# VH-VL binders against Large ribosomal subunit protein uL6 (rpl6), part 34

Target 1, 180 residues: Large ribosomal subunit protein uL6 (rpl6), of Picrophilus torridus (q6l1b1)
Amino acid sequence: MIKWTEQAEIKLPDDVQATMENNELKIKGKLGEASRIFRDNYVKAYIEGSSVKIATSKNNKYTKGIVGTWYSETKLLIEGVTKGFEYHMKIDFTHFPMRVSVRGDKLIVENFLGEKSPRSAKIVDGCKVSVKGDRITINGIDKRKIGETAANIERATYIRHFDARVFQDGIFLLKGEVNE
Key: E = the ipSAE of ESMFold2; O = the ipSAE of OpenDDE; V2 = 0.75 times the mean of E and O plus 0.25 times the DockQ between their complexes.

## First folded at step 21 (VH-VL; framework fv_refanezumab)

Design L7 (from J7 with light chain T59K; at its last look DockQ between E and O 0.41; V2 from the best seeds 0.00; counts 0 for: pae E 3.5 > 2)
Fold by ESMFold2, look of step 21:
Structure L7 (fold): chain C 180 residues (1-180), chain A 121 residues (1-121), chain B 112 residues (1-112)
Amino acid sequence: as target 1 above (180 residues)
Amino acid sequence: QVQLVQSGSELKKPGASVKVSCKASGYTFTDWAMNWVRQAPGQGLEWMGWINTYTGDPTYAQGFTGRFVFSLDTSVSTAYLQISSLKAEDTAVYYCARDSPGYESDAFDYWGQGTLVTVSS
Amino acid sequence: DIVMTQSPDSLAVSLGERATINCKSSQSVLWSDDNKNYLAWYQQKPGQPPKLLIYWASKRESGVPDRFSGSGSGTDFTLTISSLQAEDVAVYYCQQYYDFYTFGQGTKLEIK
């Protein structure tokens, strides 16, 4: 009844294994396991041989967009479990040296703009944060989670009571993930 | 035998709510998206949006993002359109229409009979 | 959004003569990968839901008389009824299904 036409193929490297159950693609590699749910009326993803394939039952702008998104997400899952992702952030201040440390599942920022109360940012489960000098490194296998952690850290140094044109202090994301 | 059967006509006052049902039979309900189309008296067809019957995620056309809610009950193969805070301009016939895959038709191949909603004081 | 514009808004045609209805889209609805125009035509008689006549711009739905034909490509499309019959009195709508869905405003066809 329904005719499915293959639109994309992602070759699985030999060092990963993949399963598909209930429209959830799980990919396991040396750094761990990551997954995404691929569910739609007109687009499906499935494993055939050593590949993840994406097919559609109709073509239009909506389904083309979904194919593109699922293709990219699959490649990110593979990269995450084999190489991982690494975000870099910079601690920047003019007058009030920040002291940044990791405590449990939080990154703590002391002396932001001279404040006596420390600020904190949640480190999303699955992310590893390290601080060295004026640099923060966030590592993980799930790009969504390291992005959320980076956003939490940027938000922790959001300026509320000083004029941002005068005070440019904060912790800022640099380029993001592994560079070329 | 594909069939879409809608609930009966409704007479409502401004400010009330209405829930129109569209019961599907003769096919696998979750394989095909469901669309809602409005036609005011003497006017043309207006696509209101669709609901992905596999995920339950609705998409609304511009102008239908407020008081209109699409929902499903997949256990009885039924799609619903709920309109809250009814206004006189909501008076129309509301159709459900099946979104088809592209093997024979990529258009709306089956339509419900329509449900007249009349809003008057 | 892809806007669909039909012309004329209404027309009157004598029995047995040719009726022509035009539909223009604000952008191309031709999908280059499969070379199909994502355009449909519907017929709606009073008190009835619309009925699919033509899809892929020119493909006749099963059971539709061969006096109905669709033509055109890209942005300009035509529905032709080669020999008008009394039962063809209806409102006709074009619809794009390339990027979600949009209907034309409709064309009312009458016997002259």
Scores: ipSAE 0.357, ipTM 0.707, lowest interface PAE 3.5, mean pLDDT 88
Fold by OpenDDE, look of step 21:
Structure L7 (fold): chain C 180 residues (1-180), chain A 121 residues (1-121), chain B 112 residues (1-112)
Amino acid sequence: as target 1 above (180 residues)
Amino acid sequence: QVQLVQSGSELKKPGASVKVSCKASGYTFTDWAMNWVRQAPGQGLEWMGWINTYTGDPTYAQGFTGRFVFSLDTSVSTAYLQISSLKAEDTAVYYCARDSPGYESDAFDYWGQGTLVTVSS
Amino acid sequence: DIVMTQSPDSLAVSLGERATINCKSSQSVLWSDDNKNYLAWYQQKPGQPPKLLIYWASKRESGVPDRFSGSGSGTDFTLTISSLQAEDVAVYYCQQYYDFYTFGQGTKLEIK
């Protein structure tokens, strides 16, 4: 039998609920529910009382790293469902004015570097994207999903066939913050 | 006594698939991760990744994604390595190896005897 | 990824003499939290799987003869066989397990 030793504890706020099912931690707050899969041979997360606890069966750099990661991610889940997150991106073009718009679950970028075919980025479920002028705002309760959305947008505007030193067109992440 | 016993040598053609097995005994199979290591003829050891024997989640090293699949049958304490779309460059001895138990080393203390997979037209 | 580089690639040593194999990591494998070097040494004889010799850079695995020793810290490590025996003919590998796993390219040790 595996001997587990508690390594970390995250106390849940009064208005936050946590559940663990199939190694997936689900955190529910006033803004919604966010989740993360926590699976490892040597590390486990579980709920005890009003706390999320992390335990290990081995004590080494790997397990410590996992514990730290899960600890941080759990806190982010709590922050997400209680406060939410907002990412800011900037649309930058030089010679070809790109048109950026949200259509369904995609951000559409038209006329990128004068391209006839529009580029698109997947908006991850749970994220709300708005475009105003040269600014894009991504809102949501799951920081990973917001980050993934931002990454998708940056990736969609990646330049492959031009000198990036000359053509600095793209959509770039400026700031990520927790809503107050 | 801890033992890892792997399946026998395989001869395959390019494009085919192979599935190597590693049967563990002498310890609780699901307590410790199982690693896979590749060794091409006359070459060194390459860590391919590991599989979480408790949850079944695989982790693949860089260069071993896509055609390589780790799987388990915990009922018989066996780990599997499947390689699809075999290439000549996949010719190698494949080892399963267990992590060291306890709170110390993650080094590989027990190894299977290895499985030679030869890919030739 | 951490790259492990061994030297030399091949070594011939007379029976009873000292054999020294070096291993260099591209970055430190010393963890500040426990002050341990996440470095192992393996011995592989022809037709056999690798055998763990040393872990934590200097700890001998159970059953390993005293003539085998590991030393070093940070990025530079050494495996030493104080008095080479005939059964020590093999390929030796260093391995870091600080960040995932990476092996050195191996050192072939032969009798001169």
Scores: ipSAE 0.361, ipTM 0.760, lowest interface PAE 1.7, mean pLDDT 93
ESMFold2 (binder alone), look of step 21: mean pLDDT 92; pTM 0.945

## First folded at step 22 (VH-VL; framework fv_refanezumab)

Design M1 (from L2 with light chain F100W; at its last look DockQ between E and O 0.62; V2 from the best seeds 0.00; counts 0 for: pae E 4.4 > 2)
Fold by ESMFold2, look of step 22:
Structure M1 (fold): chain C 180 residues (1-180), chain A 121 residues (1-121), chain B 112 residues (1-112)
Amino acid sequence: as target 1 above (180 residues)
Amino acid sequence: QVQLVQSGSELKKPGASVKVSCKASGYTFTDWAMNWVRQAPGQGLEWMGWINTYTGDPTYAQGFTGRFVFSLDTSVSTAYLQISSLKAEDTAVYYCARDSPGYDSDAFDYWGQGTLVTVSS
Amino acid sequence: DIVMTQSPDSLAVSLGERATINCKSSQSVLWSDDNKNYLAWYQQKPGQPPKLLIYWASTRESGVPDRFSGSGSGTDFTLTISSLQAEDVAVYYCQQYYDWYTFGQGTKLEIK
């Protein structure tokens, strides 16, 4: 029938367990469990022995791109559940000391540029946020959720009605993954 | 035995819409993407795009991102092409075609019979 | 988009003689990972859908007569019909399937 040709292999570390059901790869490690759905006409992922393998039934730029993406996503799932991810952000201000706190699933910013109404940012489920001094640390097992939380925090201090060259106050990501 | 059977010819006025069907049989519908190809009278073949039959996500070629919509009904193994706000230049034969990995070709080895859409006032 | 250009646009060839149709791609369609040229040839007769003749540049589809052959690599490809038959009157298209799909403009073949 359909010929499937292996294109990539990701060896599983001894300290993770993997299952594949309904095209969903679930990886469990000491820090928790993470998953991704891998669905396509021409690309499949499956578990064989102690590896996640990715195969194609058609070879072109489309399928090669998907193989690369699924390869990278699988490696990130493994890293997340074994080591976790950590992003650092910096609180910068000139004249109006920001008061930053975590309340429930939100990060609250008070006194931004002297504003009386607080600003808030959603902390995506699965992320832990801590504030110490002028630094914010975001921890989690899912790199995309940590990135989204960081972007929400940056967006909460977005200067819309002032010249940014004059007012450089805000909260900014330190590891090169800064979002607008 | 793979077959792609398309709906019959259509005569439409400018501004109307049309929905062409392509019913697949003889294979597992969700294992292959479905392509749409246009051929205007006396002209060559134009690839219009593809729909991923597993995810339902369409991809449109340049020039086909507006009034052209690909869709599926996987319960009856059928792909659809809908064209809205029909114009005279939409007059053409529309083909569905399967690219066929596993037949040692990866080319379009199975084609529907074509559906003539004529737009005339 | 990879542009496919055929030459000639039309030709007339005497019955039993050799017909040659050329196809050039704007980019290489040779995939380095499997060393295959992602190039196909189709035959289309009036009122019919296209019929696959050649894939991987040189491999005949099952049921296609031996007089049809494909050659070339990278960007330059040729369809050859040895000993032209009456039933070979058609329009011939090349197609790349390396990066999505693009057809050549077609070559009309007639008997002289």
Scores: ipSAE 0.241, ipTM 0.661, lowest interface PAE 4.4, mean pLDDT 87
Fold by OpenDDE, look of step 22:
Structure M1 (fold): chain C 180 residues (1-180), chain A 121 residues (1-121), chain B 112 residues (1-112)
Amino acid sequence: as target 1 above (180 residues)
Amino acid sequence: QVQLVQSGSELKKPGASVKVSCKASGYTFTDWAMNWVRQAPGQGLEWMGWINTYTGDPTYAQGFTGRFVFSLDTSVSTAYLQISSLKAEDTAVYYCARDSPGYDSDAFDYWGQGTLVTVSS
Amino acid sequence: DIVMTQSPDSLAVSLGERATINCKSSQSVLWSDDNKNYLAWYQQKPGQPPKLLIYWASTRESGVPDRFSGSGSGTDFTLTISSLQAEDVAVYYCQQYYDWYTFGQGTKLEIK
């Protein structure tokens, strides 16, 4: 029998529900549901009462690191489903004005560096993207998905064949924040 | 009792591939990580990396990336070491070794008997 | 990476006499959280896999004779065999498991 020792506890708000299935922690709040897979040889997460708990079968730097990560990620899940997240990006161009628009599950960038073919970035499911002037806003309840969407947008406007010091066109992340 | 039984000796030519197996018994395979250790003839022990037997995630030590692949078949409690593009310098005995259970230690308490891989033209 | 250095590379000791093997780590393997030294000693006989002797620098593995002892802390460690027996002829390795794993180069112990 494995000896598990509790290492961390995250208390759930009254309006938040948590479930654990197949090592996937699901957190449900007023804004929706977010989830994360927590699986490891020596670390497990489980629900007890109104808390998410993290326990370990070994005590070392490796497990300590994982416990810290899962602790933080659990709090982010709770924060996401209760408050939500918002990322801000900026559209920058010099000589070729970009036309940026949302079409379905993609952000479309036209006339990037005068290119005839449009560029596109995948909007991850659960993220809402809006374009106003030179600003892009990404909203959602899963910080990882928002981050991934932002990364996709940055990647889509990456300059591969030009000197980045001269051509500074692109879409760049400014800041991320928790909604009030 | 806990046992780690490895596959038999291998003789390969340069450029070939080899896959060494390590079958575990006497404990729950997915509860404890498995390590791989290399020992060239007449040389010391060299830690190659480990594999998380629950997640399947491998971690490779420096110098053992690229040609070395750790894998699992949890249905038969077996860990595998695959070496591709074999070189003469890969000639060695390869050991699998289990992490010690619980909070007692992270040292390697049980070892396979070793698998000799000889790479020769 | 933490480098483990053993001394001597080889040692010849008479039966019944004390054998001492030293191991030095390039950085401390003492963890402040639990105040334990993440250091192990192994014995390897010809044609056999290594055998765990000592862990936490000074704790004997089950079944290991009491003539084997480990001492030291931080960066300097010692394996001692109080009275050498014929079956103790082997290569001995220290190992740190503080930051992943690293072995010393080994010490060959023979009977004088």
Scores: ipSAE 0.631, ipTM 0.861, lowest interface PAE 1.0, mean pLDDT 94
ESMFold2 (binder alone), look of step 22: mean pLDDT 92; pTM 0.941

Design M2 (from L2 with heavy chain S105Y; at its last look DockQ between E and O 0.65; V2 from the best seeds 0.00; counts 0 for: pae E 5.3 > 2)
Fold by OpenDDE, look of step 22:
Structure M2 (fold): chain C 180 residues (1-180), chain A 121 residues (1-121), chain B 112 residues (1-112)
Amino acid sequence: as target 1 above (180 residues)
Amino acid sequence: QVQLVQSGSELKKPGASVKVSCKASGYTFTDWAMNWVRQAPGQGLEWMGWINTYTGDPTYAQGFTGRFVFSLDTSVSTAYLQISSLKAEDTAVYYCARDSPGYDYDAFDYWGQGTLVTVSS
Amino acid sequence: DIVMTQSPDSLAVSLGERATINCKSSQSVLWSDDNKNYLAWYQQKPGQPPKLLIYWASTRESGVPDRFSGSGSGTDFTLTISSLQAEDVAVYYCQQYYDFYTFGQGTKLEIK
């Protein structure tokens, strides 16, 4: 029989609920619910009392790394559902003014480098994107989804056929922060 | 008792594909990762990578990316190694080996009997 | 990647005599967190898969005869057979499992 040893503990705030189902940790707070799948041969996460616990069946570099990751991810889930996250991006253009707008679940970029066809970036579910002037804000409770959305936006404005040293148009991530 | 039983020898032509199986028994298959090791004729052991039998995530060693694919069928406690676009230099005995089940070490305590794959025109 | 180098490549030893095989790692396989050497030794006989002999550099696997012993720490390790037996003819491999897995090139042990 495999011996499991507790390696980490994350205490849940009073206003946060946690459930584990099919290796998926779900954290629910005032802002909503976020989740993460935690499964591995040698590492498991479980809920005991008002804590999320992480245990291992082996003690080595591999499991230590996973424990650390899951520990951090769990904390981020908690922060997300209690405080939320906001990413800030900047729209930069030179001679070709971009028109950036949100349409449904996509961010639309028109006139990028004078292109006739608009570019688009998928807004991941759970993220809210707003455009004001040359600034874009991404709000949500799941940091991974926000990050993915930001990445999608950056990718959508990637320059392939021009010298990046000359043409520095695009939408770039400035900072990410936890909301107060 | 723990056993790893691999599929039989294979004779293939260059450019073909082969799929080697490793069936585990005597323990919970998804509790421990499965490793693959290659041994060319008269040569030493070479670790190819491993697959997390619980998550299904493969990790390939350098030199074993692209043509080599680790996969699972957990319903039958079996791990698979697929090699595509076979080359003559792929001729070798391929072993599956599980990580040690103990808390104390990660060495390979159980091995399959090996599968000879011969690639010849 | 950690490179494992064994010495010698081949060794002939008389029955009943001591056999010594060395293994050197390109970097330390001693982990400071648990103070253990992530080093194993395997025995492989012709037509057979490798057999685990030693793990954690010095711990014998269950069923392994007492004449087999492992020693060393950090980057230098040694497998010793105190009194060579006929059934000990095989190729021996060291392996690090500190950073993924790497085998030594093997040492062929024969009877003189």
Scores: ipSAE 0.049, ipTM 0.674, lowest interface PAE 3.2, mean pLDDT 92
Fold by ESMFold2, look of step 22:
Structure M2 (fold): chain C 180 residues (1-180), chain A 121 residues (1-121), chain B 112 residues (1-112)
Amino acid sequence: as target 1 above (180 residues)
Amino acid sequence: QVQLVQSGSELKKPGASVKVSCKASGYTFTDWAMNWVRQAPGQGLEWMGWINTYTGDPTYAQGFTGRFVFSLDTSVSTAYLQISSLKAEDTAVYYCARDSPGYDYDAFDYWGQGTLVTVSS
Amino acid sequence: DIVMTQSPDSLAVSLGERATINCKSSQSVLWSDDNKNYLAWYQQKPGQPPKLLIYWASTRESGVPDRFSGSGSGTDFTLTISSLQAEDVAVYYCQQYYDFYTFGQGTKLEIK
């Protein structure tokens, strides 16, 4: 008989539902649902009581890495569906006041460096973007999608073929933050 | 009762391809990773890499990331090693070896009988 | 990236005498969490696949005679055959399984 040794435990909050089918952990909470596939020869994840547990049948560098990754991914799934994630960005300009707004699934930037045509950035599905003053807030349950939306916004105001020492305008990510 | 049975020896010309099979029996195939080991004539053992039999994802050792492909058919509990664009230096015995998942045992506990691949003009 | 180096490359020992084979790793294979050395020894007779003798540096595989013993820790390991038998003529390999797998180059053991 193969010996399985518990390596990690993640207690589920009362306000989430978890299921495990075909090695896919699904977590449902008030903000939505998220999932991840946890499949390996030597590492398994399973639900026992009100916990997600991670066990190994082999202890080496490979399995240690997987346990760590699955632990952090499970924590992120739970945090995302219960509290969500939040990133902040800053609108920065010197000469031409930038007008930033959200329209549908895009963030629109007008008057960037005096340009007549607006610039736009895709808001990834599942993200909510709000603009107040010189700050942009991005919310969502999937930290990867929030990061992608932030990157799209930064790229929308990239300066090309200008002297960057003179033109520092753009929209920039502040240190990534999570909800309390 | 655990057995790894490999396909028979092969004589090939340079530039050809070969596919070595390793059929497992006596255990649950997807519970145990499968390794490939090369031994050229008169030389030592050389780990080529392994395949995760649950995910199908291969990992190749340095020097084996080109012409060598690991694959599976889990419906018949079989692992495969395919070598393309064969060179004379590929002449060797190729072994499959089962990777043990136990905490009290972590080495290659069962080996196939080996498959001699000879590459000659 | 863990290199395994054996010494000697070949060894001749009289029947009934002690044979000692050394293996060095380029970095420690001792795992601090379980205090185990991730090192194995294999015997390969002519025309046969390798056979596992020792794992965890010092634990005999089932069916291995007690004249075979392993010792050492960290980076320095030995395989000892306390009373050599004629059937022990083979090539012996050490192997680390700490970070994937690497074999030593082998040690050929002969009688006389």
Scores: ipSAE 0.193, ipTM 0.632, lowest interface PAE 5.3, mean pLDDT 87
ESMFold2 (binder alone), look of step 22: mean pLDDT 93; pTM 0.947

Design M3 (from M1 with heavy chain S105Y; at its last look DockQ between E and O 0.77; V2 from the best seeds 0.00; counts 0 for: pae E 9.1 > 2)
Fold by OpenDDE, look of step 22:
Structure M3 (fold): chain C 180 residues (1-180), chain A 121 residues (1-121), chain B 112 residues (1-112)
Amino acid sequence: as target 1 above (180 residues)
Amino acid sequence: QVQLVQSGSELKKPGASVKVSCKASGYTFTDWAMNWVRQAPGQGLEWMGWINTYTGDPTYAQGFTGRFVFSLDTSVSTAYLQISSLKAEDTAVYYCARDSPGYDYDAFDYWGQGTLVTVSS
Amino acid sequence: DIVMTQSPDSLAVSLGERATINCKSSQSVLWSDDNKNYLAWYQQKPGQPPKLLIYWASTRESGVPDRFSGSGSGTDFTLTISSLQAEDVAVYYCQQYYDWYTFGQGTKLEIK
């Protein structure tokens, strides 16, 4: 029989509910529900009372790292569903003015470096993207999904065939913050 | 009793592929990670990497990326090592070995009997 | 990566005499959190897989004879066979499991 030892505890706020099913931690708050899969040979997460707990069957650097990660991720889930997250990006162009717009689940970038074909970035489900002037705002309750969306946008405006030192056009992440 | 039983010896030509199996019994397969260790003829032990038997996530040691693939079939408590584009230098005995059970340590307490893979023209 | 270096590469010892094998790690394998040395010793006989002898630098695995002992801390470790037996002829390997896994190059132990 494997001995499990509790290594961490995250207390849930009163207005937050947590469930664990099939190694997926689901956190529900006023802004919605976010989830993360937590499974490992030597680490498990579970709900006890009003807390998320993390336990290990081995005590080593590997399990310590996983515990730390899950601990942080759980806190982010809680923060996301209670406060939400907002990322800010900037549209930069020089000689070729980009036209950036949201169409459905994609961010469309036209006239990038004078290209005839538009570029596009997938907006991950649960993220809301808005474009105002030279600024893009990404809102959501799952920080991972927001980050992924931001990454998609950056990737979509990556320059491959030009000297990046000369052509600095693109859409760049400025900052990410927790909503107040 | 805990046992790791590996597939039989293999003779392959350069450029071919081989898949070695390691069947575990006597314990819950998904509770402990499985490691792979290579030993060339007359040489020492070389850790190739490990696979998380619960998540299925492999970790490869330096030098064992690309042509080496760890996989699982948890339904039959078996771990697999696949080597593609075989080279002569891949000739070796390949071992599977599990982490030691328990909270106190994670050395390799149980080993497969080894699988000789010979790559020759 | 942590490099493990054993010494000597080969050793011949008379029956009943003490055999000593050393292992040095390129960096400490002592973890401050639990104050344990993540060091193991294995025995491998011809045609057989390695057998775990010692873990945590000094703890004998179940079934391992008392004549086998491990000592050391940090970067310097020693496997000692107090009285060599005929069945102890084998190659011995040290292993760190502090940061992933690496083995020493092995020490071949023979009877003089």
Scores: ipSAE 0.178, ipTM 0.708, lowest interface PAE 2.6, mean pLDDT 92
Fold by ESMFold2, look of step 22:
Structure M3 (fold): chain C 180 residues (1-180), chain A 121 residues (1-121), chain B 112 residues (1-112)
Amino acid sequence: as target 1 above (180 residues)
Amino acid sequence: QVQLVQSGSELKKPGASVKVSCKASGYTFTDWAMNWVRQAPGQGLEWMGWINTYTGDPTYAQGFTGRFVFSLDTSVSTAYLQISSLKAEDTAVYYCARDSPGYDYDAFDYWGQGTLVTVSS
Amino acid sequence: DIVMTQSPDSLAVSLGERATINCKSSQSVLWSDDNKNYLAWYQQKPGQPPKLLIYWASTRESGVPDRFSGSGSGTDFTLTISSLQAEDVAVYYCQQYYDWYTFGQGTKLEIK
């Protein structure tokens, strides 16, 4: 007889709905729906009443860490579908004006350090990217996906064959604003 | 009636590989992790790591991250230990052991009978 | 890794007498949230797998005789056999399960 003991509770706001099937927590709010798979031998998440609960069948350092992680991820899912996440990036160059555009599921960077071949970054599905002046805004309801998109964009302008101490050109994440 | 039944003893040459099986019965295999423990002749117990039987993700103790591979076949409630590039120092009894199902403790309550692997020229 | 050190390595005790085995961890295995010591003791007889005797430092596993007792807290632990029987000849191991698993080197118990 395995006993599951509640370790954490996340009360759902009135404006979200949650379901749990096959270890997948799905949360729906004003801005859409997001989900995360929560799988472990000793930790499970489930919905009871108007709450998401996290329980364990063993109490040790391993399970405590997972409870903390799942708690935080559930909070982020709720924030994403209610408020959304927004990352800001800056297009920075010294000598070679970059031309940045969005084409389909990619952000295209032309004239990076004078290069003739354009660079590109994948925009993860579910993210919206806009370019205004020297700023790029990434919006989405899933913090993991907007973070991945931001990382793809930063990586697209990674300097490999120039002295990076001298050349500061690139597209860089600002301050980390995550609310709108 | 929890039971862990391991495969039979093995005699191997240096450089060969071996795969030890551990078949579980009498409980829900995917509810609890499976551990591997090594005991060289006349020596103490050495935890090698464990495998998450629900996800299949292994965790290896220090010193066991190279030639040792844990795996599962959940359809037959069986855990496996594979050792490649066998060395004479790998000669040992290898045990599978279940985490205790009691709340709040992770001691090993059921052990397989052990599999002797002998590596000799 | 938490290192577990047992003493003595070998012990000879007369039948009916008290046997005492010590185990010291390199770090505390007492978790402040639940105030429990994550420490177990095992008995291994020749040709057999280990058998769980004690967990939580002092709680006997089902079917373990009352002559086996565990004590200690934090970093220092003791297994005591209050009246040694012939069937108690074995190697005894302590184990921490606070941060993964580490066994002590073992203590061989013999009849004097």
Scores: ipSAE 0.012, ipTM 0.568, lowest interface PAE 9.1, mean pLDDT 86
ESMFold2 (binder alone), look of step 22: mean pLDDT 93; pTM 0.946

